# VHH binders against F-box protein 7 (SKIP32): the designs that were tried, part 21

Target 1, 328 residues: F-box protein 7 (SKIP32), of Arabidopsis thaliana (Mouse-ear cress) (q9xi00)
Amino acid sequence: MTSDALTIPSELESALRLRTVQYFITKRPWLDLYGVHVRPVPPFGSTSRKPHFDPALIHRCLPDELLFEVFARMMPYDLGRASCVCRKWRYTVRNPMFWRNACLKAWQTAGVIENYKILQSKYDGSWRKMWLLRSRVRTDGLYVSRNTYIRAGIAEWKITNPVHIVCYYRYIRFYPSGRFLYKNSSQKLKDVAKYMNFKASKSENLYKGTYTLSMSDDKIEAAVLYPGTRPTVLRIRLRLRGTAIGANNRMDLLSLVTSGVNDEEISSTEEDILGLVEGWEDDETHNPDIPAVSHKRGMTAFVFVPFEEVDESVLNLPPEKMDYYVTG
Key: E = the ipSAE of ESMFold2; O = the ipSAE of OpenDDE; V2 = 0.75 times the mean of E and O plus 0.25 times the DockQ between their complexes.

## First folded at step 9 (VHH; framework vhh_7sr4_2)

Design N7 (from M3 with G98S; at its last look DockQ between E and O 0.04; V2 from the best seeds 0.00; counts 0 for: pae O 12.2 > 2, placed apart)
Fold by OpenDDE, look of step 9:
Structure N7 (fold): chain B 328 residues (1-328), chain A 123 residues (1-123)
Amino acid sequence: as target 1 above (328 residues)
Amino acid sequence: EVKLVESGGGLVQPGGSLRLSCAASGRTFSSYDMGWYRQTPGKQRDLVADITSGGDTKYGDSVKGRFTISRDNTKNTVYLQMNSLKPEDTAVYYCARSYEEFPDYGWTFYDYWGQGTQVTVSS
């Protein structure tokens, strides 16, 4: 059984390949109209030894090495934004190293070797391509679904109409580790995000679960174990999608199944909830006191909200102001 | 679709008793919270009593000590025993079932409702 030691191409070889990146001179003919000859800025790490004078003060004051270090610590989406600032930044952001780091972090559960295999086989050795095209759950924010139902006359609403719209939210925070936090709440996004971003507390009715993302069909299998005297498993099936390439900012809820778990089953699988429910049918009852239930309501799609946008999100608006909400 | 069917309503004299029943369709009755609400014309529905899947009960203030909510999971039925009925108890009584069976939620909402049964307390 010859362990084919997949030689991880040395970081050096990838850096050397970047040195040969030909200057893409984007001809800007309109600049010629103004007599402005903008010299192409060589990409960061290019072999061009010619000192390019950059008139921007920031580039005079900020060494390239430091700029690189700053970018190395940026999130991939921020790198995308940075690329829009100027040509120098745009070229700098194209450094494969940034995207490598992003990819390896995003799919860390697969291991480094497996990621390189996938990179080579499916994405032509391009980390950026892999980042854009390979499905991943986002971990820099929350997936939020807004669910509404009509409640007749029970809410102490000053409204003379006996029919009240009640709104509740499902919140999911994913982690690269294959774990996620889950919460159902009537609380607003901005409030929930406070504790989901920092510290999960049992007092906050946050539940921990595990998830897997399929590489073939963008389906997510997730499971949560509700603690207590009546242990219940929530099985969530989702489909990851995006409004744009690489966005991964939508999830369709395909199924939601709750089922009781017997005591014998719980003792064996405290850490692998997905393993516990593997092979279970949606209608399979394991605890007669808590039969399996497939939920058919409240199946609204999830929308991703980055943590940075939580406070400004329209999801914080009351139901009365969100009459027209499209998940896209 | 879950159907709730109330029964047991009617006319009763003050001080009398009635027992309401609500039969729920489906096999998963035991997993859901059940409740009784009442409504008078022109007013909002008020909680009369609810019972959790675990058997915990809650009562409206006006009916505490007089009404008892119970459930029989084998029959998929929730009951409301109403004793010492007063004219003020006259209303349409509605059975309700919770939508989701999430334990330790901290809040419960009801999505399924019966058609209601009229209870009239009059001399």
Scores: ipSAE 0.006, ipTM 0.196, lowest interface PAE 12.2, mean pLDDT 78
Fold by ESMFold2, look of step 9:
Structure N7 (fold): chain B 328 residues (1-328), chain A 123 residues (1-123)
Amino acid sequence: as target 1 above (328 residues)
Amino acid sequence: EVKLVESGGGLVQPGGSLRLSCAASGRTFSSYDMGWYRQTPGKQRDLVADITSGGDTKYGDSVKGRFTISRDNTKNTVYLQMNSLKPEDTAVYYCARSYEEFPDYGWTFYDYWGQGTQVTVSS
């Protein structure tokens, strides 16, 4: 087997660290390669040389800051296993400062004082417990709602009844600041992910909004502005959940309501679009030319896809090959 | 950025015909609902015709039977064929496109508008 990989110079270590993190995140090729302990076969006369590969070697090559980024992406089950890999990983997983920084970033809207109150009252002073158990939106990828419907055929008494399958998506990207991006599009996830940022706005029909997450019932209240001659607010209510504890990788779409807004209202509250429509009834509009309308279709639950997985996600498959339904 | 460019307006005698065109830029034209509106001085824009991504059409009461909306998805173009024109059809005609691809509500919300093309019906 390849014992040459164990003699990496220090200068190559930094470049290999970046490649190691990339492989570990996307496909885990290094775990596949290093999960097999080769039996050391020392040369005759060498009493201490063992070319065996230590499975912990890849984990020792990660700087602390990159190791934290890896741990922040792990599910709780995987974190338990990570603490068993090596001393460095066990120490890092137990280091409250790393989890403190993760928590304060994830819930930055509440501020440091409020987060400390929640830490003490609900999580027994443990930042790690708070990170694992407190609901949070994922900000390292996109939430994707895949919607398919059959456009009705108008033919009568035909040999065949033509069926047109429409497939389109709702894309959401959350930011820790309380801002988010929304896009409704027939474009596939792999084509859209590149443009889901605040810099790529002009030709993409990408809309901006604000959101909150309630800890008591995991509900998300969100609102996005459709600007233009007749400005409109899309009010979105979601329920955050996951396929496993701490996954936060699914959202049910509870309601989706479009309402008209006045130009004066927009000018006075551009940064807090959700606050602009706070307390509005479902049938409320402030522009009679734009009635309040609840969406009737496109209510499929959202599935989270990390940015590194967008190209290979089953959500990119065409409708005729999508026998796989994402459960949750 | 989405651009809608109207053309085909002009001066026509009562009873005459005009065909308006709206060239749309941007992606996935075939997935959007499109419409034509018109505006006379001092009034709000009035619906002339809508056409959905699926080809279903709707007309304002004053133009039913005289106007026909159509689309050519290969050319990213929406047309308004205007027949039997009357002096009351004199207005600026605007092309419009929906906010969302495949709108899924009962009323299509239009957020992108062209600059308009003048239609004048006069002797």
Scores: ipSAE 0.311, ipTM 0.685, lowest interface PAE 3.8, mean pLDDT 73
ESMFold2 (binder alone), look of step 9: mean pLDDT 81; pTM 0.823

## First folded at step 10 (VHH; framework vhh_7sr4_2)

Design P1 (from N6 with R27F T28R; at its last look DockQ between E and O 0.61; V2 from the best seeds 0.00; counts 0 for: pae E 2.7 > 2)
Fold by OpenDDE, look of step 10:
Structure P1 (fold): chain B 328 residues (1-328), chain A 123 residues (1-123)
Amino acid sequence: as target 1 above (328 residues)
Amino acid sequence: EVKLVESGGGLVQPGGSLRLSCAASGFRFSSYDMGWYRQTPGKQRDLVADITTGGDTKYGDSVKGRFTISRDNTKNTVYLQMNSLKPEDTAVYYCARGYEEFPDYGWTFYDYWGQGTQVTVSS
């Protein structure tokens, strides 16, 4: 019974070697300024021969093995934040295993083999590099676009031609599976975020779709089905970008096209709406009662809002306070 | 908090009339389109009537000429005058706040709804 020694992939060996990296404790003089490292003044007469205990209680109480397990369960962005805490955490977070898992999850639609090929060919075998540099839709929050338009009001006795600003939002939640949720609403981000999931009861104006992200040009093709007596497909073309490398926190809206879909076509493709419209021209419609329309209005860029920031987001402000809102 | 409260529903004989009211609160009423929908058990909710901020109106085909939607911005209220009621008009009527995702296309969406008021037309 030859014990098949699970050949730890060489990458894991390198990760294990990283465990032995002697953390040079660089003095953080600024921590001394904030009194965080106030050396407990040994009480008068006590020769504190006590071994230099790491002043951080967390390091005393949390074994490295447990720290590793905690990090293994963290989201990639949280790992990023954790890396800013201390040197020990920074080095721990650099374990390729964490980033491998993140990458394979993020680009799961490409398959494991393809991801490894890309890893080797484009990112020098570094999962962390791949995570940082390869474009991906974020799944830890919502992409939100704020749209406004002016509408004429009813003339009142004091105002001859009132105009109103109407504000509505587009919400997109992406999933690594190639599925996404789409919602248009005048509701605030903080309210929408609560039910923007697949388990949510059939809320009005929540639609399911499928998307693809191009590997070459950061373009997203997406399609959503508006259900009803006259089913309409919304085709969305986006360009993913970021305010910083690896942020992936902006999407430019390139095109919005609505087209009629035949009922027979819908029944066969409920799970892949994008596939249904693959190859369609922008002016193509499969329902004579519903013309294909390329929309030119409501084309504001999307801003990503992590779930943890939903409540504090400026997008929750009323339109009157956001007159100069810039997506950046 | 956005609130829509419907009133005016009830039992009426065929050929009769009802006037529904929807009192809105928690938002700038004049800035939003308002609509009336109706729903019967097991069926989809259908548009009955819609009124824009400018006063333009749209009606479902089945109610054209019989129903009239209006709004009073001073009272934050939208009305649905229903005349010549038919048994087929029996439904729960819902008031809704609307907006246009595609202003050029004229497609209005609704995202806030009242609790509904029952309208029953029977002899």
Scores: ipSAE 0.636, ipTM 0.853, lowest interface PAE 0.9, mean pLDDT 83
Fold by ESMFold2, look of step 10:
Structure P1 (fold): chain B 328 residues (1-328), chain A 123 residues (1-123)
Amino acid sequence: as target 1 above (328 residues)
Amino acid sequence: EVKLVESGGGLVQPGGSLRLSCAASGFRFSSYDMGWYRQTPGKQRDLVADITTGGDTKYGDSVKGRFTISRDNTKNTVYLQMNSLKPEDTAVYYCARGYEEFPDYGWTFYDYWGQGTQVTVSS
């Protein structure tokens, strides 16, 4: 019946409250929805159910798998701050098995043997060092390229030459398997994000493809197929970068090439589009009705938005906000 | 909020005509390409016609010469005049708003759709 609680210094309670509340309110909308409850366990050999209450109890109540997923999504700077929150968070951030699992998931296409070789040769056997420093695509959100173009208007009223600004987006979601999703749309990020998954079979302009990331130069090769009566492959070349070391939150769009494919190629290589186009020149097409084109516009760099931030991202602002007006 | 409302569908005999209308709201209509698509149950949506902001038109092979797309920017409306209707034209017709994924090439893609209007061609 009667609960017993630790007496907590007011200064420590205030600091924990500020850091914890700010993080959970700002950075973890999905965790608030899950509702995590654990039963307190008394000390070894005790029949008492009186728990020691800790001001960071909510962090102790998270299942280890969810806590690992939260930490794997943090940038290096935020991980440093998380390790200072409490002893449990410091322990989990420093657990080498956590980082091993994260690395093997992130670079699963290379396989365990190759990852171990890279770990020893480049990262001194430290899985944490490898996670923080080795190039990887982010898989916990969307890369978003916001593009605009201007159309010359037709005289409608007293204005002879109105200009029309059209805004559209490229959305990319990478998976550790080497698969990715590509969507082009004039719909905003908050309206698109819920459909960026392989189960969204009815989403218009959602394309599935494969990609590779080169460790030596951070270059990404990717391809998707636009099916239909004029089947077209889109080849996408990107360069991964970040606003800080290890952030991996930006991509430069190096090239966009569309080429025709023939019916035999569509039937033969549905699951490995990138393998189909391996070695193709930029001017190569296998359907003369669909010329190969290297596109010059619509090449705005990608910005990464974590899934928990999609509803509040500035990328949802209308084109009338000048800070986000970018010509394609 | 983008809204597209189709009207003008119905039952018509083979060889007859219908005129579809699509009233647009929630965006600057004159800034966007517009199109008509149709869907037979169990099939994918097929392009019927589209029209650019500059008035250039494109038609699907099966309707070329029989259908005419037009737009009126003062009424925020796009039209599809359908003549010489055939039983294979039976479908739900959807109005759509487009954008150019590849501005250098004018490839128009559509991602906003109306509810559709049924067109049935039978005796």
Scores: ipSAE 0.387, ipTM 0.737, lowest interface PAE 2.7, mean pLDDT 76
ESMFold2 (binder alone), look of step 10: mean pLDDT 81; pTM 0.809

Design P2 (from N6 with R27Y; at its last look DockQ between E and O 0.16; V2 from the best seeds 0.00; counts 0 for: pae E 13.9 > 2, placed apart)
Fold by OpenDDE, look of step 10:
Structure P2 (fold): chain B 328 residues (1-328), chain A 123 residues (1-123)
Amino acid sequence: as target 1 above (328 residues)
Amino acid sequence: EVKLVESGGGLVQPGGSLRLSCAASGYTFSSYDMGWYRQTPGKQRDLVADITTGGDTKYGDSVKGRFTISRDNTKNTVYLQMNSLKPEDTAVYYCARGYEEFPDYGWTFYDYWGQGTQVTVSS
């Protein structure tokens, strides 16, 4: 059983060996037109004959090598933030190595070879471009949809039927592995976010599923199993979009279908629920007691909330204060 | 903070009756469905009864005709009247706040739970 050693393309190996990060200096010729001289930042590893004295204390105290190591451990979005600090950081962050690692992690399900092919064919060999332009589910937070429905109250008095607005949320946490966590709850984002992990064994209404992201149309197919005496699969079809390029911070809900699953099927496919329902028609059910239902209500779009913003998110506001909430 | 506190559990003889109460606080009680579940050690938690905001009720098959769920919105309390108790009814009973993920389908989910009250039916 010859371990198919994933032959990393020679070009990728060369990129891995190239510790010498060629900084792409973005030429800003327009700045010259305005009399603004942009001092060129020497590329990392370049022997600048002239010691560039950086007046910033942090740069005097932090060697470039250590800065690089710090950035190498940062998440891609943090790298983005870091790029806004100063010119030196901006250029350092442009090191293709950082973006390569991010891309390979984000699209790991496609495999290294396929990612390399896509890199070359669609993104001109730029990992940073690939990261920015290629659709991906974000894994640094939660996708949250806020849904409301009206419920009739108990008519205590003959004349006025009280109505109640009920708010519930859908929470999705994606993982690069093709797995995701799904939770429905009336609980607030800040409370739910703490328990949205695979180690949280005792969390109520937390379900595990599998998903795929299409390479062509930004569609996500996902499936979750509702366990119990009447196991039900939830099939979720989503469209990934963003408010800005590279944001990937919105998902439109295209379809929600619940179907019955038989116990035998569950036992055989606990790890790949999406595979289980592959090829199923929307009206197909494998449990006669549980009809297949295509849901039309509760189809609110998802908004992405990074973990660092969970506590401050408007989604934590009570329903009364969110009457004008727009998912964008 | 949402709190649910069950009371009324205890030891009763077969054929006896108990009335469980669940006092809710920390939210608008009238806006949410309420349910009673029960659990025995090593088994899954099962629905005993639920009541909607409108007063519609649903019962587990094993308790139909014997148990009655009701709510008093003025007291923020849900009740479970249990009559004709059987040894099989022995369990920890939990009160829960409910909502519908699929309002068009009528599937109620529960995400806040009380600490539970022990009901033991024994001769």
Scores: ipSAE 0.772, ipTM 0.906, lowest interface PAE 0.7, mean pLDDT 84
Fold by ESMFold2, look of step 10:
Structure P2 (fold): chain B 328 residues (1-328), chain A 123 residues (1-123)
Amino acid sequence: as target 1 above (328 residues)
Amino acid sequence: EVKLVESGGGLVQPGGSLRLSCAASGYTFSSYDMGWYRQTPGKQRDLVADITTGGDTKYGDSVKGRFTISRDNTKNTVYLQMNSLKPEDTAVYYCARGYEEFPDYGWTFYDYWGQGTQVTVSS
């Protein structure tokens, strides 16, 4: 982790004598993730921001297609600096064909015609502007929602000294194809990440679904089927956002609705779960024995973690190391 | 593959006792909630009891005080001790694996079920 310089105002000096205040001042991992001091992260980590980095040397070592891949991962501020290094980097950053290919790959489910309509209507015909400003899900890692709650050790009306803290996580991995993976588990991020893929044969409680991202309001509609003798569809509604323009590294969980599904409906529409639930209202009953439920807990915002960062993520920390409690 | 096998059902007189067992395999048993359900022909399955990973229990109103659910994580087994049995307890009893998706709402989602064991309470 990167240590920050500490400033302790004199008005807090008497409170600083408490060990608890020193912990919150010096070790604030959850506040850094969810609070006002959340730092943006570049797609390639911090190595491309070293003071001795020379973009001209990168240009000499990389063919155009790899140089574009590097630029596509940079934040807008870094792209501005890179375009000032040499004429070839400036022309490469502005090459509309590279940005067109990136956009059509990233939004491939909308198709070429729809993407051209959006390009002209929203982004002034600029593929580069579209890539930088249009919301897109990240597919190079996991979106993680960490939730905690307190469970009483005896009777529900009386909390005793033994307090049971339960941690559980929601994991989402999106694919450019419009498919996604969902897992709700007590297992930590570093233990789950390597099994969040379609090639894991029959991964325990790993569910497959489809999603759409709305261009107009950054909302994601996603659906997963929980099979069994009481089949249940889980509808997940999210809003994509970021800690900086183009980061796309946060998602708010807008609603989480479970609804029973009739066995006959499942047999006829198993592969198109999102299409099955199209147009359903949140309180609509499709199996009288399993009422629809809109859930209010476990709604902590999702934080994106690139696969190369999963082992070191603060999301692996135990509950006793939190800088403040987040109810789930 | 996840497998749940119930045993211990049978015929018993009213007021008698039975102990049901459910042997679990194919997954990390200690990481999941477990439950017992029962079903009579032509009716939906009703929750009898469940037990969380932390050992907290919940019972259906008709069985409170008569039935006790427990688990043994070293044997990957969940039990249902059934005392003071009534003819109304006659049903097929199913073991289920689940987890509490939203604990404060008291709704547990169950994704795998056993084949069931018959319990018959009659004179």
Scores: ipSAE 0.000, ipTM 0.198, lowest interface PAE 13.9, mean pLDDT 71
ESMFold2 (binder alone), look of step 10: mean pLDDT 80; pTM 0.793

Design P3 (from N6 with R27F; at its last look DockQ between E and O 0.37; V2 from the best seeds 0.00; counts 0 for: pae E 3.9 > 2)
Fold by ESMFold2, look of step 10:
Structure P3 (fold): chain B 328 residues (1-328), chain A 123 residues (1-123)
Amino acid sequence: as target 1 above (328 residues)
Amino acid sequence: EVKLVESGGGLVQPGGSLRLSCAASGFTFSSYDMGWYRQTPGKQRDLVADITTGGDTKYGDSVKGRFTISRDNTKNTVYLQMNSLKPEDTAVYYCARGYEEFPDYGWTFYDYWGQGTQVTVSS
């Protein structure tokens, strides 16, 4: 998230990994059964204007903008539990303006007019329904594709070494602006996640690109530029899906194409790399020394990992322990 | 633990020569591509040279004809012979280990790096 209505510093992202959110949304069965011990705020015009507070309302110390960010990252079940924690959280979860702001930020590339048309035609005018049900890329974590292959020893050196397994990962971080970050690395998720941001791109072998999501078939078109002596564009086609409706936590890798880029095209901005290659055929190259290639390996599906789960994810396990526990 | 240790850097005069070494441990050296990169403060790392498991080499344009990369799988070491050194070659030189992301394209990705060795070319 860049400079929208809410700025999210790194300290806040770290705080969202803390178990304090779990504590705040933990169901309190006896409170639900017997009601709150604090009287509601007195009606307007009464001689007693003093609000009634339950001491358990310590949870109300979070500023509204922080609560909005926490709620925007919850699944529907957790949102229901958050509504049961206290009166402030219940009112916040029901606030239509919060959901409107979240939706307009998430689908900002379509523009306000188009989003209102979709809201009315498909979501009965409910911003909350739109947020929970409309497909969107997740921007609160990383999409991770785990890939393995066998490397045999060098036979042309006359000595054949034992085979060994290479395990590497494709990491993608999407932004609502239509930009994304791409990294290919054998480094583990917990180490990569702290450097998947635009400030670290030049020091951490990160590549910047642009993407679009087609709502008609959930396909993503994305592209990054590999600069250097032989500049190459990588075009990535994905299909967004989920383990449950609205989860948006899986992506299939449909195609992976590399093509040559000529010297004039190198001066293109990073913000429009996908526009640079718009209309290119999959066998098209603009540098005859760099043929277009449609790659067939390293095509394992992506799994989404929220930032609060990156340190504990099974994707950090060694390959011999991970192969039985991680599926595409 | 993958470890890459560079050595052989130092101060040389223009036109001189240096031989950099990178001692590798913690992995099967002969199964990985190796490369040399260099970095001036505040700038991105630039490719100097790389060498595949098959022995194929690639060089940066500013270095081609002057530098030679080689590897010795018996000693788990990759070398960079630098001849006809220029002041523009002044940088920290990093050894890197890579793997094939795009084998049909011949592309190697590097994401394990040494600490670097300083090379300074000055009178």
Scores: ipSAE 0.203, ipTM 0.573, lowest interface PAE 3.9, mean pLDDT 73
Fold by OpenDDE, look of step 10:
Structure P3 (fold): chain B 328 residues (1-328), chain A 123 residues (1-123)
Amino acid sequence: as target 1 above (328 residues)
Amino acid sequence: EVKLVESGGGLVQPGGSLRLSCAASGFTFSSYDMGWYRQTPGKQRDLVADITTGGDTKYGDSVKGRFTISRDNTKNTVYLQMNSLKPEDTAVYYCARGYEEFPDYGWTFYDYWGQGTQVTVSS
């Protein structure tokens, strides 16, 4: 069984040969205003004839080759952080290889060829630019929406019926493969995050789904299946946005539709739930006992929480302390 | 920490009665819906009964008219009175804390469960 080595089309080889890594030198014109001259650091791969002695012990002890290998194993966001450490790290992080790998992984569903086309046509051949500017779901954490509703309490001896505020969360973990995990829970983020993986199949209220991100309008179509005696599909329409360029840390909930699915349909499409509901009208149901419902409540926006911030997130606070919580 | 502890299970003859109790701790009990589920080995967990914060109740079809769910918010306890028990009622009964993901639709989800109590109905 000959491993079909994906023959990179010759055009892609030429694109790879176009190593003209236009390094976007971040011009800091403000430094010139203050009379601070930042010595230009030669771009990565430039042979500086002058041995630059780095006085930092870490740089003396860590060969550049090893530094490169360390960075090659880092997540893109960590690379971003690393770039803030020193000039050497900043320039090392600018290596297009790191961003290429990140981009190809992030948009793997589009295929390698399509990604290169987009790279050339929209992002001037810069992988880093593509990473920063092209919309993508983040996979280094969870998208979380906090929802509240009021419930009536049991009137015992009081003239006024007590009301209770109930808080529940929606958790979404995306994967580059087009799969995602969905969980609804009243549990706190820090507790849920530990179990939001595909291996945790025994966790209650953890559902698997498939999603697509539009290339044109930052819309996400997603579907999950609620298993059981009355299988129900949840169709989710989202809009990806960010508080900053490249952040991709917010999702607006555009539509939530639940519909009945027949048992025969489920058996045939367990892996592509989104495909199953493709073309369905919002009021369409395939189970007469389960009407299609377009939900209007619980439509709060999602906030992205990186895994590293899960424990410290404000979302772990009790509802009483989050009365003014704004998703931004 | 949220804890649910079931009690009251045991062996009973057909036609007999049992009362299950679930003691809740670690959360504001009155703010959550509570439910009873049952499970037999190799089968899915099925809803037996649930009760909302307002006292509204829902029952599985097989237990309607025989079982009664109630709650005492002062004791942080939910009860399941089971009358006219049948062999088919043999299962592990679980207490669960519930909430509604879709408040406009009335779909209750459960995310905290007790360890369960065995109910066996046999002659």
Scores: ipSAE 0.682, ipTM 0.869, lowest interface PAE 0.9, mean pLDDT 84
ESMFold2 (binder alone), look of step 10: mean pLDDT 81; pTM 0.806

